VHH binders against WHI2-like protein P4H10.16c. Designs and how they scored, part 1

Every score and structure here is a prediction.

Target 1, 295 residues: WHI2-like protein P4H10.16c, of Schizosaccharomyces pombe (q9p7d3)
Amino acid sequence: MSVITQAQEIPTVAANPDFNYEGDPIIIQLCDRDTVFELSRDQLLGLPESILMCLFPRGLLLDYEIQECQLTQRPLIFQTADFDPSLLQYILNYFQMAENRTANDEIALSPPPPSFPGKCGIILLKEDIEFFILPPISPTTNIAIEVSPNDLLKLKQRVAQRLLQQKKIFDCLHLENSTSEGSAEKNLVRMLCYSGFHEDDEWKRRIQEPHRACITSVTLTNLDFSADQGPVSDPEYFPVYHKLLLFWQKPARKCWWDSSTSITYNGIEFATWVRRVWTLELAVLGANTYETAAV
Below, numbering starts at 1 at the first letter of every chain, in headers, positions and changes, except where a header shows other numbers; Kabat numbers aren't used for antibody chains.
ipSAE, averaged over its two directions, is called F for ESMFold2-Fast, E for ESMFold2 and O for OpenDDE. V2 adds 0.75 times the mean of E and O to 0.25 times the DockQ between the complexes of E and O.
[cut] stands for letters that were removed.
The coordinates of atoms that the task and the answers printed are left out; those that the model quotes come from them. Centres of patches stay.

## First folded at step 1 (VHH)

Design g03
Fold by ESMFold2-Fast, scan of step 1:
Structure g03 (fold): chain B 295 residues (1-295), chain A 123 residues (1-123)
Amino acid sequence: as target 1 above (295 residues)
Amino acid sequence: QVQLQESGGGLVQAGGSLRLSCTTSGRTFSSYAFSWFRQAPGEEREFVGAISWSGGSTDYADSVKGRFTISRDNAKNTFYLQMNSLKTEDTAVYYCAARTYYVSGKTYEYDYWGQGTQVTVSS
């Protein structure tokens, strides 16, 4: 990192050799260069991965940079993409309060209120769908059947075509076959729906590629977390957003593998695997909304 | 987690100087920020200044810029407010505060607060 960060002089003083603190502070300078944060490593790494992607769109090798740090390079200063400092404060305060709760908070009916009132939130999810074809082993030759790149593409296109023939995007999770309300499949779908997907969404509304598909959705959620509310209203008022933020805390990526499908091509049956990955790209909470997701 | 105790308040003449101290006890981490606030009778609590744990970042309210200096001594678990060119308008109860991270600029979101120390500036 440079000693002078271009906009204003950043502190260049080396750490006090008699300074006793727990770990090294991480200094984050937002790209407007007027606002600076100092965080602990645990506070930074405790943020949702989507927020970290927004702050560091080019990627941050944080462990490498911390491990390679020399005394004369302290404090560590990282430049970030543009981000609202008030929203970052809100997120930090929320997770700080969550971490400070006791295991036996049954006597505290309400979660700690958010640091400021919000009018809306933006939840941006990306879904990546990737297809894997498993060639069978020939019973005659005991060798895996060779598939040319052109035939592999045709197989993946056939798998995609079969997927598009399903009525709803969650049919592959076989929710109708589950009798348990608390199944992993039902919980995943519930949390995805809280994040902007709909249980009745159809594949025809999605972009499909031979090897993958990308789905981007933006959900504007009105967050009414007023300090004026009665004590009983807090648990009822915050249940969904509380669960949503914890669900996407770490990792901010959820994955499901569907191996229930097979395809027949030139008289040969191929096993197929479909990987669905949902990534939280952006979560913005508060009265102000910001356009720039870090990709 | 952290307890804060102010000292150094008292009566001072306009144009004079005074140094406030805030001693911290309990567990502090390298990310902690410390600040001074003040509250005059009948007024809202007002931000005065803040300093990061590293001491590399400081912030001041416009009303005190150039007159007040915040500093810290992490080895002594103490931070200070040096008040110069005091005005009668600086009369207030001064509170020290701490939070688990630093952000530059004026903020009122602090986790730990001291009991306050009275500063009276006579004309």
Scores: ipSAE 0.570, ipTM 0.838, lowest interface PAE 0.6, mean pLDDT 67

Design g09
Fold by ESMFold2-Fast, scan of step 1:
Structure g09 (fold): chain B 295 residues (1-295), chain A 122 residues (1-122)
Amino acid sequence: as target 1 above (295 residues)
Amino acid sequence: QVQLQESGGGLVQAGGSLRLSCTTSGFTFSKYAFSWFRQAPGEEREFVGAISWSGGRTDYADSVKGRFTISRDNAKNTFYLQMNSLKTEDTAVYYCAARYSTYWKPSEYDYWGQGTQVTVSS
């Protein structure tokens, strides 16, 4: 996985390709929490890329870390960025349920859906929010008002706290007051709703990073591609189906700027610009009864 | 066919010890997390203890901490509950449970035993 193999500043030591790490438990400790999870290597690597990016924002050289722990006789304990333990447990439960279902699915009498043969999946929607505060121009000096880095951080934290109050996933797209991207935004919502999201769905996880004035928001939906279910038989779904198929090759990203907020500090109004990045990933699971058709 | 079978239950005096065993078949034992639950007459089923698939993590109900120990033997496809310093309040039907899981606390269990009676007399 690209996220797992992403370079860290620590020099890479050559991994032993003959060393079998199967059966060695990997312990994941959520940052600043007492919560730990025991995972197999396959379970960790099987997590959606968007979740791996949330857990290891600087990447993880998994083979290097495992080999170093083996050589130094240390337990395989990896600390993650802050994450909701309940959400991580839900994700792990989903993958385990899908693995158990695969055995039953292999004996299923119904043919698999045409574009997702013998598979079910989840859609992960991740939002990264980054805050930019623009000091106003002084009317007397015609120069931007100087603000300390510490004060700018506090202003960004106040904007973040305000945005944490927005619970609904799709409210941020301003569908009723759409800009030049209105049709694309409505098509994105339609695609996600056909895939199991609902217009009133709320973010399952929202957290502000302690050392950065930004927010990460994450939600999941269960996606069932069984042949007899409504989404698969809906004629409107089939054009969207082909677009969803592309997501298991790489995460799709949508970026935009939100300038709808302002904040007052020391009696002065500051313009707030928020960079919002949506990452969409489809993790396809279940029995593989057919080889994937070439794209 | 998956099967979990408890053994080692019976009558024991307060302050005594008892070891329960759960022998399993029909699945790959080493990939499963295991737990013990109990149900006293007229009460709801309660959690007693759990052991992770690796054996590296164990958890216990507050009422049994320091008295009960859960362990597993992958070579024998069997896991155990060692019960020490038994109290009359420990009288219950004890059930073993299994879940295919590598994470710490599974919320649901795939397979259950039929139960074994433990009676602690004063």
Scores: ipSAE 0.007, ipTM 0.334, lowest interface PAE 9.5, mean pLDDT 70

## First folded at step 5 (VHH)

Design p02
Fold by OpenDDE, look of step 7:
Structure p02 (fold): chain B 295 residues (1-295), chain A 125 residues (1-125)
Amino acid sequence: as target 1 above (295 residues)
Amino acid sequence: QVQLQESGGGLVQAGGSLRLSCTTSGFTFSKYAFSWFRQAPGEEREFVGAISWSGGRTDYADSVKGRFTISRDNAKNTFYLQMNSLKTEDTAVYYCAARTYYVSGKTYPSEYDYWGQGTQVTVSS
């Protein structure tokens, strides 16, 4: 059973709404594994909550830390949790590009509707996969076949490779033949497709976590207001972008299992269970993060 | 209008030194990290080095490490590439680039917001 849960409403990175800094930008150093990022306070606060949760699972009192660093004349350095630096780079770059586009009007961003609280929306879709290989059972003895650690490692690598090759975002949702038109999965796909995704879209980033049977994938997409082709004539029609606003700084998670990634090695079939966790979040550019509480 | 302008390029003998400057305008200099790239004829543009906002961190390509140094002067809205012990293989058009955040390690051209027009550096044998 796929459970859709909404993440906690408490900001992971807490900031003082009254914090007014005039002067040179505050430089924040993020240490993420062996990579260091330097970004501004605004850049950090502008990241999706779901990403911030990954980076700072214990929370961060940002302005307090800034103040302390200023008082002590120490560099503002934060150690993040384990997060792939290439993903973070992708995210930062994407948001920066979006900001630039909105600022320079150079790129024809679809103008937001009057009811939209910002200049543009960015949809974050993230998948976290954890996969497990079950020991094979001898058909004759009904006993688990012993697999060497080395072979098991090879099997895991093979499964990982297969998963990495699955680049299409929505392929994993089609595996359930029996999904009624009203299934949560179908609704999700519909919602995303009405928001700017395409059925054949691929993950922009898909990586295997080091030394783990885990795969993390991320894609960012601009909210396309024109993608909603709902009946404009229906006064009761609720545009999809309004629905997505519910995910503004409030990421939604969906978790489910599938066993579609079985592998055969040396004539033996290995069952594989894959746990998939999807995170969906909307970021709104040009909206004050503090105004989110009013929606 | 945002502008990045390289200067200081020219002809130099192998083993010599050259200092490139990138003068910027149209944006808040202190809010950007900066990088140098170079492109030799027939080759792709390659990362040379980068400097963080504070100047506290720098990264260099392996090919230039120990020979090149990047610095910045916020008061002048200018950052520099000091090139020492120049080699013939350093011959290229050098480009300065700006980005609103710094990341350690190699970066790619597509990640930068603004670019200079480039300055020719020729190292003769």
Scores: ipSAE 0.015, ipTM 0.305, lowest interface PAE 7.4, mean pLDDT 84
Fold by ESMFold2, look of step 5:
Structure p02 (fold): chain B 295 residues (1-295), chain A 125 residues (1-125)
Amino acid sequence: as target 1 above (295 residues)
Amino acid sequence: QVQLQESGGGLVQAGGSLRLSCTTSGFTFSKYAFSWFRQAPGEEREFVGAISWSGGRTDYADSVKGRFTISRDNAKNTFYLQMNSLKTEDTAVYYCAARTYYVSGKTYPSEYDYWGQGTQVTVSS
């Protein structure tokens, strides 16, 4: 009669499932930003796990903190790690609009199949770039050239502008006709294109972090169930939502280096190296409708 | 059924004042943040200002700072736009909008699902 239950991973923001807070807004202050957000407990807990990891890299005992604030009669204000306010607003707005549509029975895409654990799926794809500029070695001295702080700033701005212009999501994977059909990169793109992406999609948000050699890009899209409800055209990828459910609250990461270009500045050619991290996650709205044997 | 309804628009002389109201129904008013937008003929909708969920924060477009004031009255399910020192450039249809979260600063019309019908404000020379 005993069933082995798989241990659940600890979510970044811990919440008490029996606690239902409907009071004052939760106020979050992004580190080193002027921007303030006010949102509900459910809106905070509904953010993708990968975003919660960015905001609370050390974790948050949310309901414990709420109860402590109530006991001390203090406002519900939490400081987060730095995160771009425009990206957080994009994500919150996307989820607000999706929640309104599900509440009003307005589904833009095909309805989910009965085995899907919610009313809609939202796919998050995020790219984090950190770039580095390597001074060349002088052929006459065998010593790296010196770059002034002002010149370094101008060089970083030029590299950032070039990277920001690379708006197509999948171009950085360098897929060609010769790329193996079994490659992880081709399989990833195929899975995403069967689920709602298109090969020529551009990032919905792509921004440079202030005062850093970092670029963050985010795209949210609705999981498209129309391919899963028709005749199977590619057995490797149908039903596609089964593969995406592996990433429900469990973001997947891919990290690699890209040395796609050099930059010429004041007649000198600098090598540029780009470290890319992709994060893929599935969010599910209305999940309690289709849950199985777990709580 | 969510409803927002603007009132208080009309014709006013430059330098004058006007107060707009947005009355709401069909949701829990105290758990919403609200914004005013405006649209002049031939232009896109422009952010005017916002008031936070808690009521403790307000934001304004630079073009209206110091002249316009947003407030809310949770007991009456109504929020307001007080417009002072009106200019002919303020002539527009004014819209109220609602969302369930607040972010400080400028926002855009595409970020709102709930809108009023609009009320005309005309500022004459």
Scores: ipSAE 0.491, ipTM 0.780, lowest interface PAE 1.7, mean pLDDT 82

## First folded at step 8 (VHH; from p02 with K31R R57Y)

Design r05
Fold by OpenDDE, look of step 9:
Structure r05 (fold): chain B 295 residues (1-295), chain A 125 residues (1-125)
Amino acid sequence: as target 1 above (295 residues)
Amino acid sequence: QVQLQESGGGLVQAGGSLRLSCTTSGFTFSRYAFSWFRQAPGEEREFVGAISWSGGYTDYADSVKGRFTISRDNAKNTFYLQMNSLKTEDTAVYYCAARTYYVSGKTYPSEYDYWGQGTQVTVSS
């Protein structure tokens, strides 16, 4: 049954004709899968680059012919995206709230990045999981066990459910921590924890992508360097904020594989390979690329 | 301090009309989308309708489409629910809610940042 998204007729009576829209920002109607978002240009452009890339993989073409909203006589731009609406909602809400708090001087003491005095820093951490199920080889035939498409789907669903229940952000890194204190993973965790994350933090959003063996997770946090009190006496001390600044509008990605997940079906154990891609980005509210040149 | 206050509720006969108001303070009104919810006794709180921050878009529950209209007045920091052709089944406590952006479709109470205390609407037969 094709869910005919009944284009709800926007009632013509809903707009107040007495509204003065002079100087109002361009309205962007973003159709994200089955959900429509109404955003200002500034709201959209204020999103992390990594998210913008997900929303607009071909680039954000804002040079569209501006249509006039018949109801409000305001310029309106229509855009489409293929991104989980719940994730987008979370992100938009977070940024909007942060902006509002900043505007009202109500922002709880998130120390601004040293390079951006008076600005609010937000850290975005995103995980993209793609998982694969590997049928075992029959010891009798030395051939991979054949699994029906339906059974495979069920197995994928089960694996997805298990992954969705893994809510702790850093659990996947601890499994690999059999390595020395100086491992890249440990350094990553340390960096994030010194920046505002906690070791026991959970993904704020974790969803399965439709019709795909993929899981996307996102968490946002305010930049907080209060834990980064390195010994002032260490000449080799490299503040964490310097590292994070490298991720301002330049998302960093890390990819690794995890084989720790297995599933049993009809008494047979299937191996599961999980590819994890992490994206880390620093967003600074109200900052532009020109302000970094002054540092 | 953020405040949302409903007014205009009361007793009305079936087929009648009522206009609810939600007056807001403590935040930038023009940057928020607004919604109305209602909760009947013994029922869950249900979505009634929403209006975008620009006022250019509205959305309604199927049960109230064609009868209810939402509008906003930025100058007064107030938005409204005009209820026409009221039915006994419309009897409920009506709540106004605010969110930082507009999303079409069914929304859930957990998605909203601020809520009013509610106003009683009673439709008699």
Scores: ipSAE 0.022, ipTM 0.351, lowest interface PAE 5.3, mean pLDDT 80
Fold by ESMFold2, look of step 8:
Structure r05 (fold): chain B 295 residues (1-295), chain A 125 residues (1-125)
Amino acid sequence: as target 1 above (295 residues)
Amino acid sequence: QVQLQESGGGLVQAGGSLRLSCTTSGFTFSRYAFSWFRQAPGEEREFVGAISWSGGYTDYADSVKGRFTISRDNAKNTFYLQMNSLKTEDTAVYYCAARTYYVSGKTYPSEYDYWGQGTQVTVSS
C-alpha cells in the first residue's frame, strides 16, 4: 500500500450521534467565496472527510451550531475556507445523485458483497499541484537569467496550460518508465483499476486556482465490485475493496516532486518543478448507523 | 412518484407577459431548489433562472434579468416564472427542474434529477 494512511483522526465536522431531529431538515447555508450553497445536515456530513478538511480546516461543531440557531433563531450560515466552488458543486452533485439512486435501489454498478458495510462505495481521488519555474544560470554572468515580471507571468500561464492539458490521471506516475513489475506506482494503479478506474482515465474536474500557480483536480467514481474476482480456490485471495476500506473516512495522502518537465521561452529552456499531493478516500453510502467519534 | 408539470405557455405578442407555473407532486416541496430552463428547436437547453431551497436567493441568466421573476409558494407546491417584456428571442419550450440542494449562479441541466415535460412559449413579432 503506497498511500499514506493517518490513524486516529478526529472528524473535521463534529456531529452528535444521539441527536434526534424532529420535522423538516434545517437549511444550512455555506458561503464559499461568493457562491452560496444550501444543503441539509446529512448532506454536509455525507461529504468526504478530506473535502470537509478543505472547507473547515479549523473544524466545525455542527450540532452545537444547529442548537444555537434554534435557540437564537439566527440563520445557520457558515463561511468556508477558500475552496473552488465548482469542485464543491461537482462533489455535492455526485453524492446527491448517488444518494437518490441508493434510496430508489437503483445502483448502476454491481451490488456489494455481504462483507461490504454499505450499499455503495464512492472513491475520491484528488490532486493538488503547485508548480515552480527555475530560470537557468547564465554561463557569462554566473547568476540566474533575469526574467521580467511580465515574462514570468507568461511563463506561469504556459506551464499552467500544459499541466491542465495533461488530463490523464495516471500519466504523472511515469508508469512507462517503470523497470519493475511490482513497483509501488504500478500496484497503486492496479488497485484503483480493479476498483472502478481505467488506466487512461481523465480527471473529471481539473482547474487552475485563480491568481495562483496551483492546479486542483478531482475525480469521483463508484466502487466496482465485479472487476475484482480472484480464484475461488485461493485461500490467500484478498479482494481489493478490502484495501479501500482502510480509507473509509480516513483520507490518505501521497506527496512527491516531478522535475521531468521543461518549457522553452524565447529560445531559453526553463526547468519546471511540480509538487503533487494526491488524496485518496473511500465514502460508503447506506452504512450501518455509526458516527465517527468526536474527541 | 415524483412529478413536475409546467403550465401557462402559449402565444404572446412581443412586449407582452406570461406566467408559467410548475406544480409538483410526490415531493416534500419545501426541501427542493428549482430552476427554469428553455430550449429552442435545434439548440441546447439554456438556463433561465433558479430559486433557492429557502427562497432567499434567486439567479437569472443575463438575457432575462430584469424581465423575468421566479417565485415559489410552498403552500401550493408550485413555483412560478413571471415573464414580462417578452421578445421573439424568448420563444422556446420551457422546462422546470428540481434538485435536493442549491448552489448560486448559473446551473446546468446535468445537475437536476427531476424534470417536467415542458411548455411551449411563442413570442410573435
Scores: ipSAE 0.594, ipTM 0.832, lowest interface PAE 1.0, mean pLDDT 81

## First folded at step 9 (VHH; from r05 with K106S)

Design s04
Fold by ESMFold2, look of step 9:
Structure s04 (fold): chain B 295 residues (1-295), chain A 125 residues (1-125)
Amino acid sequence: as target 1 above (295 residues)
Amino acid sequence: QVQLQESGGGLVQAGGSLRLSCTTSGFTFSRYAFSWFRQAPGEEREFVGAISWSGGYTDYADSVKGRFTISRDNAKNTFYLQMNSLKTEDTAVYYCAARTYYVSGSTYPSEYDYWGQGTQVTVSS
C-alpha cells in the first residue's frame, strides 16, 4: 500500500486578497442539506482546502459574489454539495475554538518554533469508505445468488455497522502484518504519531452517509511540536513538522481497496469489498491563508 | 474581557409572561449568534432556542415552540427571550450563550464559546 500522495489543486474558493471589507463582517449563509450555517468570509476561507472541495466541487468565486451582494442587495446564500452537516459543524467548531485560544494569547504546552509559519498547526485526516457486497456464484446456476431487496438492505446495514465499529484510525493499514520497517504506511503513521496522533486514536467523527453505502470519518488534532527531536548529531535531520508543511492547504490523497472480510447472512457467505480514500491536510493558524486562493 | 449578563428573571404565575434580556460587553454584538439554555435542579442544561448572526434564522426546542420568541437588537447590544404561556415545567436557571458562527440545530452546550451567569425563572401554579 502506498503513502498518501499529494495532489496539486487549484484553490476551490477564489478570493481577492486585495479586497478589504471594512465595517461589519459580511455574513455568508450556507445551506447544507437541511442545515443552515452563517459564517464570515474569513471563517469560510479558513476551512481546510479539502473540505472546501467537498462543499464546492465546482468552485466558488467568493469575492465576486460578495461584491454583487453589496451592489444588488441580493442575499449571500450558497447551496453546498452533499456533505454531512455534522462533519462541517465539527470542523468549523474546531477551527473557531482554536482561533479563539490563539487570539487570547493562551500559552501552549508545545509552542511552535520560530521557523513555523504560524501560531498553531491543525492536522486534518479524513477517510471516505465506499463498500460493496458481492453474492457468491451458485454452483448449480453459474450466476450470482439472487438476494431480495430487503435482505440486501439488511446486509448493507450489517456491513455498515461493522465498519462503523472499527473506530481505531490506523487499524485499516494492517501495520502488524508488515515486516518492513521502512514501509510507506509505517512512515506515515510514525509521522502522524510524532505530530499529535496516538497509535490507538479513534476517529472523532465517523458517520454513515444517508442513502449510500458510504462511511465518512474525520479527525482534527493540534500539531505537537515537542514529539520528535531527532538525532542531536545529524545536521541533515528535518523535524516532522517540516514534512507536514508539504500538506499546508494542499491536501494529499491515498486510495486503496480492502477485500479481506466477509459476512454471513442466512447461511450464505458474502464477500465485502471496501474502497478507502484518506485525505491528509495541514492548516496553519496565524498565517495568511488567502494567498493560496488568489492563484 | 467578553461578558454576557442575563436579566429579567423572577417569579411569575403559570400562564403568565416574562421577558429575559442578555446584554453583552467586550463583543462586537453583530458578529455573534446567540442561544438560550436552561437548567432545572437535578437536570442537565437544556437548549431553549437560538438566533442567527443575521437575525433571519431562529431555532426553538419542541417544548417551547409557539410560546417563546427570541429576538436581537443590535443597537442595544442585547438579545431577548420572550416567554409566554409559562408552565411550571419552565422553572429553571436560564443562561445566555454566544458563538462566532451560526448552525441550525446546534443544541449542545459544549458547542458554545461564551456563557452568562444565569438568571432564575420560577413559575408557580
Scores: ipSAE 0.525, ipTM 0.796, lowest interface PAE 1.6, mean pLDDT 81
Fold by OpenDDE, look of step 10:
Structure s04 (fold): chain B 295 residues (1-295), chain A 125 residues (1-125)
Amino acid sequence: as target 1 above (295 residues)
Amino acid sequence: QVQLQESGGGLVQAGGSLRLSCTTSGFTFSRYAFSWFRQAPGEEREFVGAISWSGGYTDYADSVKGRFTISRDNAKNTFYLQMNSLKTEDTAVYYCAARTYYVSGSTYPSEYDYWGQGTQVTVSS
């Protein structure tokens, strides 16, 4: 059974919401692998908590660091943890675009949900895959088939490539719809589709982690409740946005094992087990700090 | 107000063809997946087939596979059930249904948000 876990309530990046810097915006440089990003203090703080957790797993006292850098006349450069720069770029760009649209009043929820704390919502969906190759037992020898380290690496690469070609977000859930957990997964798909996703949506970014049998995928979408008009026949209808608000700055994780993917080695079929971890988070743009604290 | 309206039903001879239409209003058509169900007298409502948002995916009950085809026209807010090689056992009230997501093998009526009133299809021997 898949387990949903809630992330910690303490922000990874701590900052004083009342801290007001006079003058030009404070520009922060993030070093992520060999890539440097520049963003404002507010932009950094506006990133999803789940992403901040990836960038700063040990936490960051942002305002303290800013003050320290100012006092010591050091540049505001922070080293992040290992995170694919292309993912970060995608995320930052998306949020920037959303901010611009919000500022220009181009993004309007239609109809606006009651008591929505901001002008725009962004849903983050992230998948972390870890996969394992299991040698079968030889029918002839009744022992596990031996694979050289080099060949195993090749097999892993093949599996990775196959997974990278699986671009549809919800395909993995479709495969499991016939199981006893099918209902829960269907509900998840329903929730996401009523919120802005589409069943045919693809991962906007899907990358293999370097030197690991891991694949990370990310998709951002704007909140859209246009499809959530309420089921006519369901007396227990509950607006989806209420559910999503639970994920505001509080990412939720779902972990499960996917069905095995087979690969062939020397004419023998190997099973591949795939562990999937989904992270879901709602970000709200245009919300004041007070309203954020109330949720 | 959300509305789904079936049309195209009627009496047809075995081996014949019929095309049902479901015209929708009151919601964003392009964001919904669609399905057809049918209910024969004295029987439970059963899944006939479904089509995804993009139209790229379709699913059919085994009993109608190869004979029935579902399609959609976003410009007309209408989706269709083309029924070929009709059999007497295909006689039923046919219902169109809608939901905002597509899952292959999803055959439970309770999973759908909106329903039409149904159209009678009668296949005579």
Scores: ipSAE 0.019, ipTM 0.322, lowest interface PAE 7.0, mean pLDDT 85

